# VHH binders against q9y6x5, part 73

Target 1, 379 residues: q9y6x5
Amino acid sequence: LPPKLLLVSFDGFRADYLKNYEFPHLQNFIKEGVLVEHVKNVFITKTFPNHYSIVTGLYEESHGIVANSMYDAVTKKHFSDSNDKDPFWWNEAVPIWVTNQLQENRSSAAAMWPGTDVPIHDTISSYFMNYNSSVSFEERLNNITMWLNNSNPPVTFATLYWEEPDASGHKYGPEDKENMSRVLKKIDDLIGDLVQRLKMLGLWENLNVIITSDHGMTQCSQDRLINLDSCIDHSYYTLIDLSPVAAILPKINRTEVYNKLKNCSPHMNVYLKEDIPNRFYYQHNDRIQPIILVADEGWTIVLNESSQKLGDHGYDNSLPSMHPFLAAHGPAFHKGYKHSTINIVDIYPMMCHILGLKPHPNNGTFGHTKCLLVDQWCI

## First folded at step 24 (VHH)

Design un13
Fold by OpenDDE, fold request of step 25:
Structure un13 (fold): chain B 379 residues (1-379), chain A 121 residues (1-121)
Amino acid sequence: as target 1 above (379 residues)
Amino acid sequence: EVQLVESGGGVVQPGRSLRLSCAASGFTFSRYAMHWVRQAPGKGLEWIGNIYQDDETYYNPSLKSLVTISRDDSTNTLYLQMNSLRAEDTAIYYCARHIWGEARTSKFDYWGKGTLVTVSS
């Protein structure tokens, strides 16, 4: 029988939460499997881009989902959470569920993973749920497990997405120990539910399960604001994305806009597109705007207003606060093994290996994950 | 202070049309994308559509044929034209200001108190 893999994402689960809070269910999961303590995600460290990087193995400039809010100047199209279903935005890459379905007698399933409710390269997940935040984790889990057990052709790859602790991180800030403890406990309980469900259905021993996240969360404050309106008139540009990485579309000469912004704040770096640091791998895509502003960790870019968010993400992907974790369990994985760090793009070739898929060209390195896998040599 | 005030709601018969307005104040309206959402009794929020700064519009596919969103930046007003109203269109309708960079969380940072639309024979 072909290997099966369930990929689970808890949005905004910062890696060091594992060190600072109790996760009895997740720890049990890890104890019987593997843990990567830190996953270096892609820049910008936002939800749509990083989720797509996980399933494509590509940097954002390559897969084309370069932000949660995008604008294409040629077609004049806009992308956002409310209008994310146009294949135009997703077709610059091939996600793993599409690849999986190209294999003989295989299906894919998805519970609200970004992009899974969109026909990409004229292929949509065999089974999927349209995104609806009101749908419970239980219902999502029920659908996924039903599809894993009863589908024909069999579902060999499935994704499950959950919005927490990201939403709460934004609301409370990651340093709110009281509220975040409550939130994270709920997450752990959901993991418990997941494991219990899999055991009840007889899937636990044979199903490979990856639990990960797309990004972390950093503490924000009203004392750390960058007001763009203090530096430039709003009539000189169109805002495509705001904080902590602003995307600026100039309405006047780009150089003039740049000059007005370059010294706006000591806590913000301003880049012309061609000057974006290479380490970000965030340059070679037309959807990246002519000017980007990158706020320092914990700083918020605003438009002459305060911010209600106490936590945010999207910052430099080298910051530990932006890093998620990866845990995995199943026949493909060792038991009781911990690894320090991988790149988020490394997950894709690993998943392809587990599923017996030929990966598309990607930026991941399979060698980084070999120590997690029972069938590989780890030196 | 940012304010959004919806108006134009009321009781209408099925098949009729209705135009809602949203008056914006306290911010530079023209630089923001704006949204319409609604909430039917006992149901969650449903996204209707949005309009960007450049007047590009996007709609919920289930409602696209029945709604048109427009804006007048000179008067700081957002509009929702609804045609061929049905009983299931009964809801409180809200205008909301776009928040950049969010996904799968709060989509808006400000919204109005809403205006009630009741479609009934």
Scores: ipSAE 0.916, ipTM 0.962, lowest interface PAE 0.5, mean pLDDT 96
Fold by ESMFold2, fold request of step 25:
Order: structure tokens, then C-alpha cells, then sequence
Structure un13 (fold): chain B 379 residues (1-379), chain A 121 residues (1-121)
């Protein structure tokens, strides 16, 4: 009775990889469905914030996951990848899997999407895996397909997360054609396995599948370092996040800290919180620190040390290198349609429409995704 | 330059307690969060917990009642106290330095060499 949706993320999949590398399986998926060539994501262009924006339709300032590293001065709580389970951080929004499983005769399943192993508003995904990077894509897919095929109440919304090509993009950089070709070939094979598994289980024809990502990747270099310790004594501030968007909590007068940092590098913009550009939608949350430093594309902020990364993300969300793609297939979607761009926050109201859910207040615009959907007039 | 050296491992009987140390050098220890991680034979890495610069600690829920992490910034030393040791606590124990702002990929930029703890009856 209700439509079903599987949302898949391959972390760090830059949109132009589709043009620059071969993806026979993904291209066949696109040919039989829809493609959005560029998805404009949210600032900062980091993993936890953008994955939560996809499932809430909210800017980071509104959903409260404003970075991968956060600090709350009132409660003295820290947030990082290792300690991300406190619902305190996640409770400023309601993700779609919570809304979905509260409906009559519906449940939600999750294979490692950020936040799905947290009891957000005292509600955890009906079926889930605790995050563990050692678990193979095959095992994640097996659990998801088992839950989609065998659950009562039926699983109508499922998420599947994979760490590549982000991990390899950091290690090699997006310009390393040899290594990235090998990495992206493996990812295309995983997409082929996903489609084949869904066909074998009889799910392919009636399941809507979205394959997307949270951000892209830009090339870094040891020649493009900003040494923060050369500009300011570390005792003058607490460092909450480092690169490419540093979050600075002053220990001395804020203006003095700002003045020491403003001339640190011509390749870094320094913002007082009230001066952060409005287009970032990155100001109105207590978790955003009083001063942020935004490195130029390809530059790395360091603490008097070398960098081991050859690729990074987190930069200005206007940069094409930070943009992922979206592909989709299923009964809700047209076949063979390509669309130029949407905002990442638009995915949430589209998913709510597909599932027949009433969206919570959000920053997305349903009209931006109408042309992807068979039940909507496009023009 | 950055070095992390664990010590205090060895053979211990079940039910006993053990305190591991990690000596840090080559960086300003007091500005970094630090982690303990272990790897049992034939298994993957298991995060034990961390301690931030302000002494706030976070633990793997499965281990929370059995371990305590502390630090001494005056000696650049990280500690792991383990109580009521069990055979399944046999592992190589590592200290690791926190990396800001990463998710689902590189969690630590520097690792110790590890110290072996064997819990044998």
C-alpha cells in the first residue's frame, strides 16, 4: 500500500566524477531513471551536517548539527565522530525516519546513515546497525534488503551509507586519476551489486531508490597550508574545529583575537559570527562559535604541522567542487530525465511527497524537484 | 616528531585491575583530545573512549562501567584504568591523538605502537 524508498549515500562523491570517470552501472541506473547533475549542498560542506540536512530539509543553523566537531559552552558537551550519540545534538530537528515510523503500519531501517543509531526524540530507527566502519557494503546491503523484504510493520523508508569515495578522496585527492579510477570503479561495482540484489529479491520494480552524496572533494597540497600557530598564541582561544572551517572560541577579548587572525593569510577569510555571509545560512545557532576561519579552496589550516590529506571538503558551498549529484529510479520517478540542479534541502520535501508524509517546517522547496516526479506537472 | 608510547601491558589474571599509560611527546599535549582504542586477536579496532582538554570523557557504552580514562597534562601522560578484567579484554591497546572535524573516515592522526594485555586464567 504505501510507497517505499531507499536512500543511499556514497560519501564524498563529487558531481563531476560522473563526467570524468566511467560508471557503466550508475549510468545504466541513470538511463532508466533521473539525474540531478549538481546538488548545491549546505555550508559547511561536511559529512554530518549535510547528511542531516538531506533528512530534515533544514540548513545547519536550523537543525543544530553545524559541524563534525562541536562544543556547547553551557552544557560543556563535546561532539565528534567518536562521541556522536548524545541526542542533545540531534534533537533540534526531526529526521524523516522518525516521522515515517510514527505513521500507521510503517517502520524505518538504517544501515549506518549518520544519526540513525541515536534515539532522536526518544525514537531510534525501527531497524538499524550501530556504526562500524569495518562492516562491508555487502553486509549493510544484506541487512537493508532483509528488512525491506521481511518486516512487520513493513519498512517503507530505509537508508544505506558507504564511506567511499570520501576516504580515498582525502587520501589521494580528486586529481589522482589512477587511484581514483580504481576507487570509483569499485563504487560502480557496488551500485551494480545493489541493483542486482534488488532485482533478485523482487524489490526493483516497486521500490524508489535515491543514490546521492553529501559533498564533493577538492585537491589539497603541502604547498597550500595556513599555519594558525604562526598567527596567534594558542592560549588566547579554544579550538573547536580546524579545517577548512575553523571554529574559534576566544579566551581573551574577541576583538583582540579577531585582529590577530584577520591578516594571518590572504587565503583565509575571518568572520565574526555576525559578519558571516547571509548566503551561508550559518549564523543563528549557539553551536556556531564567535569567530570562524574559512580557508580558500584547496587550502588547509594546520597547527604548525604538515597535512596528510591530499583532498578535502568543507569549503564554501558555492564551489562546484563541493557539490554532489543525485540519481533516482523507481515508480515515482520519470525515466531518462536529466535536471541541472537542486538544493540539497529540497530532497527532504520530495522524499516526504513520495512517502505520503507531511513535511515538518523546512528550508526546501518542493517545486524545485517536481520535474523528477511522474505525478507532477513539469511544463 | 609526534610520538605516543604505551606501557603497562602484560599477563594478568581474570578479575584483576590494570592501569595503562601513554607518554606523549612532540606536540602540545594539553590542547588535544586523546583516545584509547584496542584490537583483540583476529578482530577489528574497538574504540574504548576519549578525554578532552577540559577532562570531559566519553566511553564506548559496552565498556563504560569497566574503564576510566584520565590525563596528566603536567607529565603529558594519558591513562587507562581497567577493572575486573576478563578473557575478552585480551588485546593490543593503543593511544591515539584526536583529529578535529573528520567523520566516518580518519578519526586519529597519530597512533602509539600499542601495548599487549593478555588476560589468562
Amino acid sequence: as target 1 above (379 residues)
Amino acid sequence: EVQLVESGGGVVQPGRSLRLSCAASGFTFSRYAMHWVRQAPGKGLEWIGNIYQDDETYYNPSLKSLVTISRDDSTNTLYLQMNSLRAEDTAIYYCARHIWGEARTSKFDYWGKGTLVTVSS
Scores: ipSAE 0.816, ipTM 0.923, lowest interface PAE 0.8, mean pLDDT 94
Fold by ESMFold2, fold request of step 25:
Structure un13 (fold): chain B 379 residues (1-379), chain A 121 residues (1-121)
Amino acid sequence: as target 1 above (379 residues)
Amino acid sequence: EVQLVESGGGVVQPGRSLRLSCAASGFTFSRYAMHWVRQAPGKGLEWIGNIYQDDETYYNPSLKSLVTISRDDSTNTLYLQMNSLRAEDTAIYYCARHIWGEARTSKFDYWGKGTLVTVSS
């Protein structure tokens, strides 16, 4: 009876969507399991960094995936969603699927979680799908369930990633009740399909399932733009990332670039790397650029253009709008328990405990998740 | 108004070469990474590769030996050189403008209308 865990992410699922929209299938999942109402994620509140934090238990500065867009001046390497496969970017940490499949008689499976199609420390997930956004949730689910049920050595850790509601949150904004209701109903139907598929295959009673997300979403507006070109000539810097946290590589004296930017907008904080607030844990990695610009919630940094996004994320991780939720069900978890908050880095040591793995050094605190687990005393 | 216009498509025999162009206007082309993407009939989108403003290029591993992306910032033009064309390379070819910091969805903010390449004997 080896313990098994399926980790599911619905990208951009803001925690308070649970209160503001109807989720009959997800609410039934929660009723028979546990809920963490707010997960405090890591800064910056972007997709690749937070997905890697979940599976490593590390802050972004410690695992090295510090943004969705990165540049390394020494190697001249660029990182983006389109060119994210170089192990160089991922090798500063060991994700849980690597640790898991190196154990005796265990393997790992992945349906498109960021990094699972990369040979990290020369190790790629035992079963995986190359990322392809055209692959349906049904096909991802079918592959995952087939691998969980039919693999030798058995798959004991699996991941499943889905792009919604993030994509629609960017397009419509989280406050568009009509469009977001339609999108979120479709996601709830997918959760219903997932649970039903697990039941039909006889997996439901003995599989631990975590449903979570990487970040939330906040409303943007054409009335809340910060035009960077109004403050600084583009020839003075290289732009590595733009909004809502811009990453600035100066071409001239960096104090001069800082001075041109510091009064650009009352709705943007400008930090020299050494002055980034300690609470962000976003300083001690060479991939963090010498100057970052952090827009206030709902503000968009632009290059003398309008914005096409009505919702965005990446803002200060203290903002409730940036927080996802976590729900879980399975033999390791209590039934009908609700918990206020954990840190997203706490998920990793909890998963290691469930799987009987020794966690690598990390920033999570196992004690924060004890109340979710049947084998622990809540302290 | 940002515009991207592909050209150079047409019917070509297997084994031949073809160069596509993308004319860019309405923005400072030299500040942006640019991409080529294709869609075969009845298939999903397939990323071909990109080129950054410092001329660094990245390619879809399955196409890496068959294509070359280049840019001419003086004429605001992106190029795709395709060699040893096969029937499976029949597709509509699009150029697209890179957007910083997006992942898994919405990674391009502007697309061209596409140019059709048909590889047929």
Scores: ipSAE 0.792, ipTM 0.914, lowest interface PAE 0.8, mean pLDDT 94

Design un13
Fold by OpenDDE, look of step 24:
Structure un13 (fold): chain B 379 residues (1-379), chain A 121 residues (1-121)
Amino acid sequence: as target 1 above (379 residues)
Amino acid sequence: EVQLVESGGGVVQPGRSLRLSCAASGFTFSRYAMHWVRQAPGKGLEWIGNIYQDDETYYNPSLKSLVTISRDDSTNTLYLQMNSLRAEDTAIYYCARHIWGEARTSKFDYWGKGTLVTVSS
């Protein structure tokens, strides 16, 4: 039987939630599979960029989704969650579902994973749901499992996306144990539902399942605000993205804008595009604006206003609070194996291996995930 | 305090046109992208479209032919022109301020109270 893979993302599931909260269903999933405790994601640590990195194996500068909010100065186009369906933004890379679907006797399915409701390189998944936050997890799960079970040609790769615990993390902050406990319990229950559904359909033993996330969450506070309006007049620049990584498009001389911002706060680093640290792999794309501002962990950049968020993400990808986890189960994976860390871009070559796909050039290292796989040597 | 106030709603016959307005106050309107959304009875929120600071507009593909969004920064007003109205366009219409950097959740930080549009014969 051709290998099948379901990739599931719970948005904003910080890695250390596994240590601080109880997850009976997820722990059972892990017990019968593998766990990577920390996944180092890509900078910036936001939803669209990291989800696209998972399925392309590329840093943000390479796949072109460099933020949740983007602007292209040449075409004058804008990108946001509300207007994300222009292939222009996605076509700088080839996501795995496209690669998979272009193979003979294979098809892909998607339930609201970023980019899946857009034709990329003139290819869209045979089965997909348009993004709608009002659609329940159950409905998404039912559709994805139905497609995995009954499609012709068979669905061999599927994605499933859920907005929690990210939304709640923003609302309550990750340090709110009472509310986050409730939220995370619901997530665990959803994982239980997923496993149960797969078992009921007879898919559990033959389906490879990866449960992961795109980023973590850090605690924010009204006491940790950086007000840009105190440093520079708003008429001197256009804001393309705000917090915790601001993208600045100068309306006046770039150097003047930089000089006004460089000492705005001791809790914010200001970079000209060419001076962005190499470790971020966040420089070589035209969609990255001339100036970026990077707030320290837990600090929020604002425009002379308060912030309603008690948690946020998007910070330095070396911060543990920004890191998600990865768990997996299925024929391709060991049972009861735990691994400390991988890079988020490493997931792509692993998935390609599992599915027997030739990977496009990518930034991942297959060697980092060999110990997770039963058909590989682990030294 | 940030405030958004929608107006222009009412009862209209099918095939007619209607122009909604959103008056913004309490912030520098010209530096923000703005959105229109609607909620029909018994349905979830539907995104209609947005307009950026540079007047670039984006629309829900299902509604693109029927709506036009514009703005007047001198009066801090957002507009939604709707043409050829149908019964299914009956909804409460909201204007909302764009929030940068969010995806899937919390797309807007401020909303108006909405204005009701009823399309009926």
Scores: ipSAE 0.885, ipTM 0.946, lowest interface PAE 0.5, mean pLDDT 96
Fold by OpenDDE, fold request of step 25:
Structure un13 (fold): chain B 379 residues (1-379), chain A 121 residues (1-121)
Amino acid sequence: as target 1 above (379 residues)
Amino acid sequence: EVQLVESGGGVVQPGRSLRLSCAASGFTFSRYAMHWVRQAPGKGLEWIGNIYQDDETYYNPSLKSLVTISRDDSTNTLYLQMNSLRAEDTAIYYCARHIWGEARTSKFDYWGKGTLVTVSS
């Protein structure tokens, strides 16, 4: 039988939550599998970009999902959570579910993972749910497990997405111990439900399961604000994205806009597109705007009338607060093994290996994950 | 203070048209994308569509043929034109201000109080 893999994402699960809170179900999952304590994600550290990096193995500049909010100046198209279903935005890469779907005697399934309800390269998952935040985890889990168990051709790759603890992190901030304890307990309970469901269906022993996230969360404050309106008039630019990485589309000369912003705050770096640091791998795409502003950790870029969150993400991908974790269980993985760090793009070649798929060209390094796998040498 | 005030709702017969308005104040209206959403009795919030600063519009595919969103920046007003109304279009309609950079969380930071549209024969 072909190997099967379920990829699960809990959005915004910061890596150090595992050290600071109790997760009895997740810890049991880890005990019988593997843990990567820190996953270095891609810049910018946002939801759509990082989820697409997980399933493509590409930096954002390469797969073309460069933010949650995008604008293409040539076609005049906009991208956001409300309008994310145009294949135009996704077709610069081939996600793993498409690769899997095109194989003989295989199919893919998805419960609300970003991009899975879009025909990419004219291929859509055999089974998928349109995104709807009102749909419970239980219903998502029921659909995924039904498809894994009773599909023909068999579902060999599936994704499951859940919005927490990201939404709560934004609302309460990651330093709110009372509220975040409650939220994270619910997440652990959901993991318990997942494991129980798989056991009940007889899938647990043969299914490879990865539980991961796209980014962490940092604490924000009303005392750490960068007001753009204090530095530049709104008539001089169009705002494509705001915080903590602002995307600026100048309406006047780019140099003039840059000069007005370059000294706006000591807690914000201002880059012309060509001067974006190479380590971000965030330069070589037309969807990246001419000027980007990058706030320091915990600082929020605001407008005069904009709202503020108590937690946010999207900052420098080298910051530990932005890093998620990865746990895995199944025939492909060791038991009781912990690893320090991998890059988020490394997940793709690992998943391809597990599924016996030939990976598309990618930025991941398979060697970084060899110690997690039973069939590989770990030196 | 940011304020959004919807108007134009009421009781209409099936097949009729209705135009809703949203009056915005307390912020620079022209630099924000704006959204329309609705909530029918016993149902969750449904996204109708949005309009960006450059007047580009996007719609819920299920409603695209029946609605048109427009804006007048000179009067800080957002509009929703609805045609060929059906009973299932009965709902409270809200205008909402766009929030940048969010995904799979809150899409809006401010809402109006809503205006009730009842479609009945």
Scores: ipSAE 0.909, ipTM 0.958, lowest interface PAE 0.5, mean pLDDT 96
Fold by ESMFold2, look of step 24:
Structure un13 (fold): chain B 379 residues (1-379), chain A 121 residues (1-121)
Amino acid sequence: as target 1 above (379 residues)
Amino acid sequence: EVQLVESGGGVVQPGRSLRLSCAASGFTFSRYAMHWVRQAPGKGLEWIGNIYQDDETYYNPSLKSLVTISRDDSTNTLYLQMNSLRAEDTAIYYCARHIWGEARTSKFDYWGKGTLVTVSS
């Protein structure tokens, strides 16, 4: 029987929620498996880029999904959540489900993981749901478990995506303990439902399950706004993305735009593309604009308007508030083991190992995850 | 204050065409991508399409050129042209302002109150 893997993401699940809130179902999952307490994600710490980094093992500059909002001046193409299905954007990398289902006697299934409803390199997930936020977790889980249990060729790799706690984190902010406690309890109940469904369907014993996330969440405030229109006339540039990492395409000389922005706020760093810090690995892709603005944690870049966000993400990936966790259970994993940190790009080569796939060239380090796996020497 | 006001709805016979308008105020309309979304009775929200600041448009594939979105930045107005209307096109139609760089459930920051289109004979 080939090894099987289910990869689950709860969007915006900040790592320290595990220490600050009660998760009886998730803690039972961890007790019988492994925990990585902090996963260092990729810059920018946004949803589409980090979900694609998990499944490709690549930095954003290398896989080409560099933000949730992108523009290509040559083709005049726009990318956003509403129009994300053009393979043009996704084809700079090969995600694991494509590699998996091109093997003999294997298929892949997906419940709304970013990119799984796109024909990447003319290959779309063997079974998938088109993205629709109105579809309940129960329906997503029912489809995934049906595909895992009933498909020919068998589904050996599956993904499941859920929008919480990201949506509520934006709405309430991570510091709203009353509201976030209620939201996180609902998520823990969903994890309980997931485990019980897998047990009832006979999948639990032989299925490897990873529960992780793409990023965390930081508190925002009306006292921490950077009004871009007070620093520069909007006619001098095209805005591709706004906050907390703004992407600026100059309409006039780039140096003039840079000079108007460089002292706009002490709470914002302004980078010419060639000056973006090397530790971001965020420079070598044409989709990265000539100037980016990076707000300090908890600061919001606005266009002469108030902000409606009480929480946000996208900030510097060194910030603990931006880091998710990873938990895993199944025959490939130890039981009751805790690991301090990995890089999010390390998840891909680990998954390839579990599935017996040859990884494409990537930025992950298999050695960082060896201690999670029963078949490896942990030194 | 950002305001979006839809108009042009009403009762229309099957097979006919209808043009909806969305009047925008309280912001620099020409800087924003704009969307049309609808909700049929008893159904969830359905994205129709959008138009970017450079007039580039994207549409829900299921609507297959039945609709056309346009904008007039000189009058701050967004339009939805619908052709060959069918009973299933009965819905409340909303215009919405694009959120910069958001993903999944956080797509729009301002909505209109909608305009009802009823396709009936």
Scores: ipSAE 0.766, ipTM 0.901, lowest interface PAE 0.9, mean pLDDT 93

